# Designs tried in a protein design chat: VH-VL binders against q9umr5. Part 432

Target 1, 268 residues: q9umr5
Amino acid sequence: SYKPVIVVHGLFDSSYSFRHLLEYINETHPGTVVTVLDLFDGRESLRPLWEQVQGFREAVVPIMAKAPQGVHLICYSQGGLVCRALLSVMDDHNVDSFISLSSPQMGQYGDTDYLKWLFPTSMRSNLYRICYSPWGQEFSICNYWHDPHHDDLYLNASSFLALINGERDHPNATVWRKNFLRVGHLVLIGGPDDGVITPWQSSFFGFYDANETVLEMEEQLVYLRDSFGLKTLLARGAIVRCPMAGISHTAWHSNRTLYETCIEPWLS
Key: E = the ipSAE of ESMFold2; O = the ipSAE of OpenDDE; V2 = 0.75 times the mean of E and O plus 0.25 times the DockQ between their complexes.

## First folded at step 21 (VH-VL)

Design xh25 (framework fv_acimtamig)
Fold by ESMFold2-Fast, scan of step 21:
Structure xh25 (fold): chain C 268 residues (1-268), chain A 123 residues (1-123), chain B 106 residues (1-106)
Amino acid sequence: as target 1 above (268 residues)
Amino acid sequence: QVQLVQSGAEVKKPGESLKVSCKASGYTFTSYYMHWVRQAPGQGLEWMGIINPSGDDTDYAQKFQGRVTMTRDTSTSTVYMELSSLRSEDTAVYYCARVGVPYSDYPWGFDYWGQGTLVTVSS
Amino acid sequence: SYVLTQPSSVSVAPGQTATISCGGHNIGDKDVHWYQQRPGQSPVLVIYEDSNRPSGIPERFSGSNSGNTATLTISGTQAMDEADYYCQVWDSRTLVFGGGTKLTVL
C-alpha cells in the first residue's frame, strides 16, 4: 500500500490550504493516509522556526513510528524550511520523499505584501535593520530573511537559516548532515511566476550574489563544501528538480497539472 | 484607498441566473483571498464561499454547491459570483469581502467589504 | 451543524458599558471575529482573533473568548455605536455567523 504522507503548511496557513491537494492524492493513490499538521496555524506561524521545528517533531514521531516502510513529507513555502531542519535534528527519521513546494531554501529577499502587512514602513532594502536584531529573530519570517547586500549581518544574526544551511558553523553540523542524508529523495518544486519567493530559484538552492545576480545551487559555497549533503545527494541521484511556469505562490497546493507532474510520481 | 466596488441592483425571475461582480482597487488584487457572503432582508449573514484571485481555485458552502460558481479576471481586478436556478429565498444583499492577511486562506476576519448588491427574485 | 447564539437585542445608556455575548460549544478553542453593521451599510470588522482591534477601531471596543462564550465589550458607549453586531467563527470548512445583536443606545 502507499506510504503515509505528512503535510506541513506555510506562513499564515493551516490544514485548510491543502484541501485540493488531499483530493488529488485520494484520486491517484486511494487509501493513502495523509496527515496535515494543524500546528502553528495562522498567526502562530510567526513563532520562531526552531520552536516550530520542536512542535512538528513531537507530532511526526508517532506517525513515523507506525510506518516502518517510510513516510513522505510535503512541505509548502515556509514549511519547507521547517522540514529541512526536522530532517537534520531527527536522528531516526524514515522519510522517503521530501517534497519541497516553493520554499525559500536559501532565503527570501522579496518586497511582498507580507512586509507591508507586518512592517508597514519597511521595504526589502531596509528590513535587515529589524530582522537582524534579537527582537526580529523571534519572528519566523526574519529567520530566513537573506539580504544579499548585508550578507555579513545575515551570517552573524540568522538564528535559523544560516545554521541549517551550514553557512555558519554549529556544533551539531556533522550530526545534522548525517541525518539529512538519510532522505530517499529531495524533490524541489518552484517557478518563475510564484511572485512571492524572491528569487524564485531559492526553491532550488540558488540565490542572489551582492549584485542581485542569481547563482544556482552548484555555484553556492554550501553545495561546493557539501555542508549538509546537497553535493552527496546530487551525486547519489536523489535530487529531483521540477520547475513549472505559470503558477503563483498560493496555487502550488491546488494545481492539478503541477500535482500530476511534480508530486504524484514521488508518492510510492 | 482600498475599495471593493460591486455591480448594481438586479431584479430576477425564479429559474434565472445571477452574476454579481466585485472590482478591487488600492492593493495587489492577487495577494488577497476573497469571500462571498449574503444577507436576506432582516436576516443575518450567510457564507457562500471563497476564491483565490491568483490561482482561481474555489471552495463553496455545502448549501450552494452545484448552484454557485466563483471566477476572477486578473486583467480587471474583478471577482464574480454566479448563482443559478434562482428561488425567491435567494432574495438578498450579496457582499464580496477581502481576507485581512495577504496570501492566506486561513479564516482571518474580513477587513474590507463591498457595498453590497441587492438582488430581488420575484415572479 | 455548529450554532452561534447571540441575544437579539441589548440596550444601554450613553456612557455605560455594553456587553454582547456569543455562545458556542467549545468556542474558546476557536478564533472569534466581530462585525458592526449600521443600517444600510456593509459590515465593519471591529475585533479579530478574539481580542485584537483593527487600525481605526476605538480602544473602548474589546473582546474575550473562553469556554463556551465569547464576549464583545463596548465601554463608554456612544450613539454612533448603534448597530447590529455579528460574531463569526470557522467550523469544519464552514464559516459560521451568529444571528446578530441589535445594540440600542438610549
Scores: ipSAE 0.868, ipTM 0.931, lowest interface PAE 0.8, mean pLDDT 94

Design xh26 (framework fv_acimtamig)
Fold by ESMFold2-Fast, scan of step 21:
Structure xh26 (fold): chain C 268 residues (1-268), chain A 123 residues (1-123), chain B 106 residues (1-106)
Amino acid sequence: as target 1 above (268 residues)
Amino acid sequence: QVQLVQSGAEVKKPGESLKVSCKASGYTFTSYYMHWVRQAPGQGLEWMGIINPSGDDTDYAQKFQGRVTMTRDTSTSTVYMELSSLRSEDTAVYYCARVGVPYSDYPWGFDYWGQGTLVTVSS
Amino acid sequence: SYVLTQPSSVSVAPGQTATISCGGHNIGDKDVHWYQQRPGQSPVLVIYEDSNRPSGIPERFSGSNSGNTATLTISGTQAMDEADYYCQVWDNRDYVFGGGTKLTVL
């Protein structure tokens, strides 16, 4: 009765992060087959995002093939970007609900403890020197680093995010857009108290301009140009926005109220 | 500069409960998961469970499920471990320990430990 | 439950190489962490994820992990290295510790 659910974790995570989410799904939708993918766990989550996309693609193909009625994706943090690319590169995906849990869909520009731990001598203001190098683009976190003060460098050097968002041209853009538009629902979740995703509106395709003023999705060139289908999805009624205050970055997958409000309704 | 400071030694009788505190300083308290580990006299280390300081979610080792409760107070940067229905076999040094990677409950090594709290359960 | 097996004791003369084994079924597929505990003190992480040293740990400490055995190696062993050593892995939603190895240097 319920479609299978595939879960993709974030930076430095594993399937263990979703133990409470699994309990919630089992309580409200008993019998749901939930597969939490244990690929690129822990330190392996730093591998380039295109490498992760290939590995997750190989894992999801047999799951989707066994579920002709469709599947749902729940993708947390960095995992939401993996899922964005999966939906674009797979000609035959059958995803109904793509549920994005606090993912930096327009990129990240934050002084977080991730940055302090990974690059102790760097701050958000100077990380562009590392991330927009060929060496830096071998790390997942740099694949979605989006410095609003060096947008030219982001557009030219980003090997992942600028391409999947259609911010820079790519020969596969038309096919990626066609594939992404096959999704039934794009469910965006995030909030102001996340504390890691900066700006938090990145989870809703908003982002900083050069003055660090947040422009929402409908003001983005990506949306206005309909580069990968956001405007088409919104017109189709397929985009769901579910912001919630009071939830920190590591609590999105373990908050019952968040689950009941933003996730449960989309797990038919 | 990272420090985990635990409450002082306790003496308990069988059937009572204990509550040990661990106060963190020198880092962002809510960014790192905290664990509790105990060690009986002359014995090895035994994991008790994990708490998320920012989400208030917990997970306990099966041996302690039903007897252990972990809580936190973000205003004082303190985690607590409460163990009920004490037995003489619960005599041990109890440690809090931090996972070494921010925002992650992946099984990393424990990079900082509290000084330990000796709990004696007798008679 | 997953079991980690360590020798109860290892003796080595100063300046010699000490090796402490940690046996577990397919342990080579797991991340192994090692802790040093001196009497009356809290454990100290000396190796994480099989072979990495935390800042401040001397380079004479090294680790390896393959098949069914993980190994902590201490080259040029010093008197200050006398301690109990514990290996640790994650299995089935549980951190599992070895029984500990007492290293004697003399």
Scores: ipSAE 0.879, ipTM 0.934, lowest interface PAE 0.7, mean pLDDT 94

Design xh27 (framework fv_acimtamig; at its last look DockQ between E and O 0.84; V2 from the best seeds 0.86)
Fold by ESMFold2, look of step 22:
Structure xh27 (fold): chain C 268 residues (1-268), chain A 123 residues (1-123), chain B 106 residues (1-106)
Amino acid sequence: as target 1 above (268 residues)
Amino acid sequence: QVQLVQSGAEVKKPGESLKVSCKASGYTFTSYYMHWVRQAPGQGLEWMGIINPSGDDTDYAQKFQGRVTMTRDTSTSTVYMELSSLRSEDTAVYYCARVGVPYSDYPWGFDYWGQGTLVTVSS
Amino acid sequence: SYVLTQPSSVSVAPGQTATISCGGHNIGDKDVHWYQQRPGQSPVLVIYEDSNRPSGIPERFSGSNSGNTATLTISGTQAMDEADYYCQVWDTRTYVFGGGTKLTVL
């Protein structure tokens, strides 16, 4: 019997976005209970990420309670940040596989059509003026905006990413790390042809330094200090990296080869 | 200026196939999903399906499952809709349409439409 | 499958307010989009997500949605507003359009 699977969507998405992924799971693992959460759909995905975390927490509690052997999370794009926060704030989660599907885990610093749509007069070099303000932090995309050239503003203003990364001191840091470390496996999926996640290595906890050189996960301060448990997880053999080239941002959940290679093996 | 320019009118016989093109300009073609909608003479609008121009994934309205195929050519920024086994009731104006939000198959309103392609199916 | 019901026609005198209804079960829980289609032309989005106007749509167009009825309202109607009007929602896995309402300005 297969563990239940919970799916959390990304920016401007809904449960509809995962119709092909659902088909793949049903064909390969028939009988699996899959719940694609229908919360914060479309424009509601711009709400502050802590609001989304609270709503998704309420939705996952009864699913986890009915599955004492554990559940799996598949969390796409922005949804991967929601899920990582869930793993930190839930004292009682029973997640075996956390599958992060092209998520900006170390943040975003890209001039994308999302930015052109939302902030048409801005570019990545000046978006910090909006995002690192109280008004800007009311938008989800600003909650994980990470300008490598304005690190002091990021650390001061970020209401979400700097906290879940343990980059700012806060009273819950020890409890959040303990909770996150209860996950069985962290499966990191992404690739160079995504076209939206910038740098694409953010999906693997890599990110820019001040010179826009990408430092890999093991070179990040949050890893070296083990601020939320990445070093501990890697030492346990609990981190799986599954990069795949040739997949655009909107195709991760509709690519059968990606599913078979990177997702299916972790849906025990 | 966003533009969707469709191929010209066609006359077909029952049992044949039609293939309508929709050429996009004025935006990043691969960032926006494309939809097809048809309108029989004197009738209302009917949604046919959606295609992701970044990949090859599609979804079709149940009525057209098995008869419709949507494809795209990123080098020409063009989407194609092919409808097989034509019947006289397939006589309609066929529209391509786009939503205004990038990277999203969420059911936004259609704020950009092609000029329409009249296809007449008669014996 | 989900059904949207519109009156086939609505007539209004110039300068008066026209209302076009769109009925559906619990439509108040859905986002409703409205299109204007003039004879021989492609549809034009005039209201999205119940009550929002796209850029370039006159202020006299407004919308509301609650319970089982969504409504398109055109204040101070003009001859140029004569057109067919369609409501649209998403249900489960498909877009659904209403049957259309022909607005006549007499």
Scores: ipSAE 0.834, ipTM 0.910, lowest interface PAE 0.9, mean pLDDT 94
Fold by OpenDDE, look of step 22:
Parts: structure tokens; C-alpha cells; sequence
Structure xh27 (fold): chain C 268 residues (1-268), chain A 123 residues (1-123), chain B 106 residues (1-106)
């Protein structure tokens, strides 16, 4: 039998967003128990990410307990960060494949219609004034806002991304690293035509330097310092990178070719 | 300002197909889902389906499955709705309507509507 | 299939409060949206997510939702408020509209 699949949605999503993914899994892996977690749907997805992590943890623990052979996680967009944090705080998870589906794993720094909708009077260049305030950190989108021009503010004010990355010292860094390294495979999915994740390389732990030049995962301090285990995972062959062009942000969970190429191989 | 401008009224015969267009302006076309809703004369509103921002994902009401096709043209910022095998019961005003939140197919309200396109099906 | 039930018509005198109900099984657990449609015009969103007003909608419009009934309330009703009003919810991969209520301002 196939291992159960747990799906975590992104910003402003619900289980409805994954109707095609469910269909594809059912067709290619019949009998798979797929659970799309309908937590923090819609506007509630703006809640602080640590709050979301706790909620999703409560939901996945029973599922994992019933699956001693392990489970797979498919986590979309903002959900990918939730899942990474989830795996960091859980010392007893049994995740075989963690599939990060177009997630801003290294943060977000872009002018998108999300930003215009949430903060109509702000652009990415001045959003640090909001996001790195105590008030701003109460919104999920600010929890992974990563301004390359204000690194000091990011490191000191980010209450989520900087912590799970181990970029700021905290008492749980060693334990979180240990927990995250329990994952069998980390599958990173994204692409240049996403249109939302900015830069799109963030889905592969790439990100801007101070000159807005995109550096790859291997050039990042979090990798070089192995602060949460990326270097270790890569060394053991546990990281899979699956870039794909021609896919917009709202199509990652519905594209058949993407599923067959980047998702399906890791559900067996 | 956001505007949705639809194609003009049409007269069709039973068995033919209709294709209504909805040209969007005043916002980022590729960021918002679009719905189609119709209204028969003197009747209420009826949901037909939804199309995602890129146009590669659709979901139709069960009543119209097999007969309806929704498409998008990014180059012209236009959404299309085609309905085949027309019947007299398909006589209605057809509306395009935008979802109120970007990049989301969550059941938000429809915040902007086209002016409507009357399609009359008669033998 | 999920069904929304509205009264066919409601009448109110100018300046009085109009109340339009939308009945549905456990509708209180859903997000209810309301649309106004004046004769010969397209629908206009007047309430979203039970009780929120879009920009440009007068404060005299309000909404509530609990149990099996959602309610649109128009205080200080004016002649321009005469229209058809529709409630809307999402259920099992479909959007459902109420039958509509014709509001007449006497």
C-alpha cells in the first residue's frame, strides 16, 4: 500500500484548490489516503505562521500515528514554510517525502497583487516599515518577508523565517535542526514563470543579496553554516530540485505534467 | 478603475454554439480568477463556472459540464465562455464576474461584474 | 444539492428598515455574500463574508449570519435601494444563489 499523503495549502486557499491533485494521486496511486487539511482557510491564512504551525501539528499527529511506515507531505506556497517549521518542531515525525510546492522557502521580496491587496499604500521597497514591526509580524506574509536591503531589521524582527532558518540564535536551533533532518527527502519545486514567488529561486533556497543579485542555495549562509540542515541533506542525497518553466503560481497544484515529473515519483 | 466589458447581444438557433467575450481592464488581468454567471429572463442568478488567472484550470457547474468551455487570452486581457448544443432554455443574460481577492479560488464575493450579454435561442 | 431560500418580495416605506432573510442548512458556518441588482443593471456586491461592506457601499447596509439564517438589513431605506437582492454561498465545488428578493420601496 502507498503511504498516506498530507496536503497543506497556501495563502487564501482551501481544500478546493487541490481537487486536481487529488484526482492525479488517485489515478496514479490508487488507494492512497490523501488528507487535505482545511485549517486556516481564506482570510485565516493571514494568522501568524507559528499559530498555523501549532494548528497543523495537532492535525497531522494523529495521521502520522496511524501510519507507522511514514507519510508524505505536499505543501503549497506559504504552506511550504508551515511544513518546514512543522518538521523542525516535531521530534517524532515520520515524513518520508517533504514536497515543497512553489514555496518561498528563503522568503519573499516582491511587488505582487498580494501586496497591493493587503497593503495598498506600500511597495516592497518600504514594506519593511510595516513587516518588521510588532504589528506587522502578526500577519503571515510578514513572517517570511525578507528585505535584502534591511538585513539587520530582518534578522532582529523576523519572528518566523529568521528563526527556522537558524539565522538568529535561539535555544531550539540544535533540536530543530535534528528534527528537520529526520525527513527522508526534501523535494523543492518551483519555476521562473511563477509570477508570485519573488525571486522564484526562493523555492530552491536561493535569494537576493544586497544588490538584488540572486544567489543559489549553496551560496547562502544558512547552507554554509548548515544552520538547519540543508548542507547535511544535500550531502546525503536527500534534496531533489525540480524546476519547471511555463507554470504560473496558481497552476502548480493542477498541472498534470508537473505532477508526473516532480510530485508522482516521490509518492511511491 | 476596474472594468469588465462584454461582447454584444446574440441570436442563436437550437443546436448552435455561443461564445461570449469579457475584456478586462484597470487591474492585473493575470492575477484574478473569473466566473461566469447567467440569468434567464425574469429569473435568478445561476453560476456556470470558474477559470484561474492563467486559463489552464477550470471548474464548471455540473449542469453545464460537457457543454461549456472557458478560456483566457492574456495578450488581449479577455475571458471567453462558450456554450454548445444550445437550447431555448439557454436564453439568458450572461455575466463575467471577478473574484475579489488575487490568486485565490477561495469562495470570495464577486466584486466586479460585466454589463451582461443577452443571448436569445429561438427556432 | 444545497439550497438557499429567500422571500420573493419585501416592502418597506422610505426611511424604515428593510430585512431580507436567506435560509440554508447550517448557513452560519458558511460565508454569505449579498448582491444588489437594480432593473436592467448588473449585480453589485453589497455585503461580503456575512457582514463586511465593500468600498462605496452605504453604511445603512449591514449583514449577519448565524444558525440557519443569514440576514441583509437596510436601515433608512431609500428609493434607490429598490432592487432585487441575492444571497450567495459556496458548497461542494459550486456556488449557490438564493432565488432573489424584490425589495419595493413604497
Amino acid sequence: as target 1 above (268 residues)
Amino acid sequence: QVQLVQSGAEVKKPGESLKVSCKASGYTFTSYYMHWVRQAPGQGLEWMGIINPSGDDTDYAQKFQGRVTMTRDTSTSTVYMELSSLRSEDTAVYYCARVGVPYSDYPWGFDYWGQGTLVTVSS
Amino acid sequence: SYVLTQPSSVSVAPGQTATISCGGHNIGDKDVHWYQQRPGQSPVLVIYEDSNRPSGIPERFSGSNSGNTATLTISGTQAMDEADYYCQVWDTRTYVFGGGTKLTVL
Scores: ipSAE 0.896, ipTM 0.944, lowest interface PAE 0.6, mean pLDDT 96
Fold by ESMFold2-Fast, scan of step 21:
Structure xh27 (fold): chain C 268 residues (1-268), chain A 123 residues (1-123), chain B 106 residues (1-106)
Amino acid sequence: as target 1 above (268 residues)
Amino acid sequence: QVQLVQSGAEVKKPGESLKVSCKASGYTFTSYYMHWVRQAPGQGLEWMGIINPSGDDTDYAQKFQGRVTMTRDTSTSTVYMELSSLRSEDTAVYYCARVGVPYSDYPWGFDYWGQGTLVTVSS
Amino acid sequence: SYVLTQPSSVSVAPGQTATISCGGHNIGDKDVHWYQQRPGQSPVLVIYEDSNRPSGIPERFSGSNSGNTATLTISGTQAMDEADYYCQVWDTRTYVFGGGTKLTVL
């Protein structure tokens, strides 16, 4: 009997994005109850991340309640940030494996077709003017925009990522850290050929400094201060890092080798 | 300027196979999912399937499963649709069409279409 | 199998408002897209996600979707609007198209 799996999608996605992932799980772990949450699908994925966290929270509570042995989360791209916050705000989650599938855990600073489509005249260098406004923070993509050249604006304006990462103080920080630390395993997946998540090391809690040089997780103040428990989890042996080259952003949920190497081992 | 340019008209016999190409230009080829839709003479539109130009993963409409294969070549920004075991009922104009949102297989509207490839299947 | 029902034809005088219906069970819960197809040409997206207009589509085109009926409305109809119109939705794992409506501007 396998623990139930809950899947949280990314920007502009729906449950349809995980058709191949579900096939792989059924082949290797037959009988697993997999729930792919169809909340905030398509354009609704642009809603503020705290609103999405509230909606997903309401959906996962009954699933977790029915599985006293625990559940696994597979959270893709933007969905990995939803799951980060979910694990922090829930006093009673019973998540064993949290599998973060190419999620920008330290934020995004990418010049992608998302920007050309949403903000046609914007580049990554000037998007801070939009994202760090009150209007911009009403869009999910701006909630994790992390301009390394305007870190002061990020810290003051980010209504989501700076708070869940403990980069800015919050009254609930101690409780959020305690809740997050209940997770059994934090499985981080990502790679250099993703092409969307920038820097790709954001999926492993690395990020740009002011010179756009990537500093890895262990060099981040968030880790050094143990703001939400990364240092404690690493000391427990609870962090798994699974980088893989050759996988583009939209292929993480549809690559069999990736599934067998990085996901399958954590679906007890 | 976004353009999708398809290969020219073909005449086929029953039992043969068809391979239509669709060459994309004016945007990042790997950022947008591509669909194939056909239209029999005097009839409506029928969805055939989707391909991810980046990951090369596919999904086909049930009616065409086992007969259709979609592939892509990133070096030429080209998507292909191959249909085997042709029947007279496969006579149609075949279209490639792009979804309107990058990096997404969500069922968006098709913002750009190829010019169509007429395929006639007759003995 | 999910079915979209459109009238086979609609006639309207120049300058009048044309309405084309697309019927489907609980279609109001789905995103409806509309395509215009002139003879010998590729379809053109005229409305996406119920009521949104792509760049370059005249403002006289509008859409609505509620309950069991989605509607494409063309105000001040012109001769150039004469075409076949198709509605489209996603159902479970496939796109479904309506049978098409021939709009005649007489």
Scores: ipSAE 0.891, ipTM 0.942, lowest interface PAE 0.6, mean pLDDT 95
ESMFold2 (binder alone), look of step 22: mean pLDDT 91; pTM 0.925

Design xh28 (framework fv_acimtamig)
Fold by ESMFold2-Fast, scan of step 21:
Structure xh28 (fold): chain C 268 residues (1-268), chain A 123 residues (1-123), chain B 106 residues (1-106)
Amino acid sequence: as target 1 above (268 residues)
Amino acid sequence: QVQLVQSGAEVKKPGESLKVSCKASGYTFTSYYMHWVRQAPGQGLEWMGIINPSGDDTDYAQKFQGRVTMTRDTSTSTVYMELSSLRSEDTAVYYCARVGVPYSDYPWGFDYWGQGTLVTVSS
Amino acid sequence: SYVLTQPSSVSVAPGQTATISCGGHNIGDKDVHWYQQRPGQSPVLVIYEDSNRPSGIPERFSGSNSGNTATLTISGTQAMDEADYYCQVWDSKTYVFGGGTKLTVL
């Protein structure tokens, strides 16, 4: 009787990252069919996000078709952006709860060990030179790099995030908005101790202005213009905000209290 | 420079418990998952489990379930491996080892290893 | 209960090419890592994900992986290459190591 759950992992992850989450779901909602998608695992998670969206779309279509009552999505970190795009490009999705687990919904601007590992000579202040090139846009992490000091370059060069957020116009924007608005609930989860997602409020559609002052969702142009439906969803009562302190980036999928507070209530 | 420094050799009696430490330096301790591997004298390598140094989540090889516990202390950049109900066949060199990709528990290769801790279990 | 099979020993003359095999069912679909362990020392990663060399590992080390066999190849083998070599894969829920191959250069 519980709706099936589809899980989409993040950067450098695989289904293995969700072993504890699956245990929690089995304990509280026994009999739930949970599918953790093993696509773009490990290094393949660096592939361009539009390529990942296409692959995940092909995998979710038969799962959704088999569940006419609807499905839930749990999408972690980078995976939350994949799920944002899935909900926009699918004319026929039947997603009830979209649970975004510490995902950089307005983008990323952090000095992390991801940058040291991928671009050893780069810092957040100069990564825009790589990310906003055509070559850089072939890497998933650059698809949601959002440098608040080079917003003009972000708007012109981002091949993914600026488009799905409606920050730059796209011919499919109206259809993407219509499709996204079919979602039952948008459950946003994140917190100040994440340590990777920068600013952490990006998980709640907040982001830096040019002075690195965080503006919350309701002050964003994307919200005010209702570019993909955030204002409509909020007015409908369909947006859930669940911030929690004390949780690091790699612990969102393995913290029992977080699961019970923020995820469990939305797995009908 | 990345370094993993383990505690010194120990001699234990059957039925006792073992606690080996592994102190990390030269990188952000909480960014990289840590694994434990052991090697009995003249034998091959055996995986024991994984710990997330930024959280308390762990996963243990089935053979060690119920006897092994892995913990960490972020204030000292140290991971610990405890093995209880020791038997003579637990005599081995115990290694901590890091995966080479940050924030990831994906099964990468182990890029840095501790020097090993010899544990002898004898009566 | 996935099993990796390695020959227990391989002997080569200095300057010759050493080949160490690692057999496993459909191992070509898995990422294979290789470790070198000299007597009394910790293992050292020499090949990761089938064929990639970590920084500091000589070019004479190479790897391949297809079908049911992964192979570690050491060209122009030197005395310093004497060691035990272990292959490693992930199988669903656990790391699996091969039994190890002792390479002798004589």
Scores: ipSAE 0.890, ipTM 0.940, lowest interface PAE 0.7, mean pLDDT 95

Design xh29 (framework fv_acimtamig)
Fold by ESMFold2-Fast, scan of step 21:
Structure xh29 (fold): chain C 268 residues (1-268), chain A 123 residues (1-123), chain B 106 residues (1-106)
Amino acid sequence: as target 1 above (268 residues)
Amino acid sequence: QVQLVQSGAEVKKPGESLKVSCKASGYTFTSYYMHWVRQAPGQGLEWMGIINPSGDDTDYAQKFQGRVTMTRDTSTSTVYMELSSLRSEDTAVYYCARVGVPYSDYPWGFDYWGQGTLVTVSS
Amino acid sequence: SYVLTQPSSVSVAPGQTATISCGGHNIGDKDVHWYQQRPGQSPVLVIYEDSNRPSGIPERFSGSNSGNTATLTISGTQAMDEADYYCQVWDSRSYVFGGGTKLTVL
């Protein structure tokens, strides 16, 4: 039988966003128990990411406990960061495949309609003034805002992403790394036509330098230092990269070809 | 300056198909989900379905499954709603309506509506 | 299927408070949106997520939602508020609308 699948949504989403994904899973892996977590839906997705991690943790514990053979995670957009932290803070997770679906794993620096809607007078170049304040860190989107022109502020002010990436020290870093390394497969999905995740290579642990030139995962200090286990996972053969062109941000969970190519193979 | 402009009124016979257009302007067309809602004369509002203008994925109300098709053309910032096998009960004003939060199919309220397209189905 | 019940009509004198109810089983657990529709016009969102006003909607419009009843309240009702009012929720993968309430301002 197939392992249960837990789905974690993104910013301003709910379980409704995954209706097509659930149809695909049911067609290819009939009988799979899929739980799409309806926590922090809609406007509540703006709550601080550590608060979301705690809530999702409470929800996944009983699901994992009932599945001794393991579970799979499919985590979309902002949800991929929640799942990153879940894997680190849970001493006893039994996740086989962690499928990160177009998530800003190294952060976000995009001038998107999210900014126009949330902060109408802001642009990506000046959002650091809001996000790197204590008030700004009470919003999920600011928890992974990574301004490459103010990297010093990001490292000092980020209450979430800089910590889970090991870019800033934390007392629990060693335990978080040990826990994260228990994952069976880290499946990274993303692409150049996403249009929201900026740079799109953030979904593959690449990111901008100070000149907005993208440096890939293997050039990142967090990889080179193996801060939370990326280098170890890659050496183990546990990292899967699945880039696909032609897919916009809101289409990753509803594209059949993407599902068949990048997701289906990892749902044992 | 957000505007949704729909095609003009139509008269149809039972068994024919209807195709209504809704042209968006004043915002990034692909960033906002679009819904279709109809209203029979003197009656209330009825939801028909949703379309993602960027991914072209759709979801339809059960009542219209098999008869409705929603499509979009990003080059013209236009969404379309086609309803086939028309009956006299399909006589209604058809509206396109935008969800007001970008990149989200969560059930927000509809912040902008088209002007409506009256479709009369009679033999 | 989920059903929203509204009174068919409500009448008030100018300057008085109008209240329009929207009844539904455990509706207090749902987000309720309210639309105003004047004759021959498209609906206009007047309240979203129970109690929030969109930009441009007068402060005299307010909403509440608890238990089995959501309420749209219009204080200091004006002639221009005469319209049909519809409540709306999301239930089981579909939007559900109330039958509408005709507000008459005498």
Scores: ipSAE 0.889, ipTM 0.940, lowest interface PAE 0.7, mean pLDDT 95

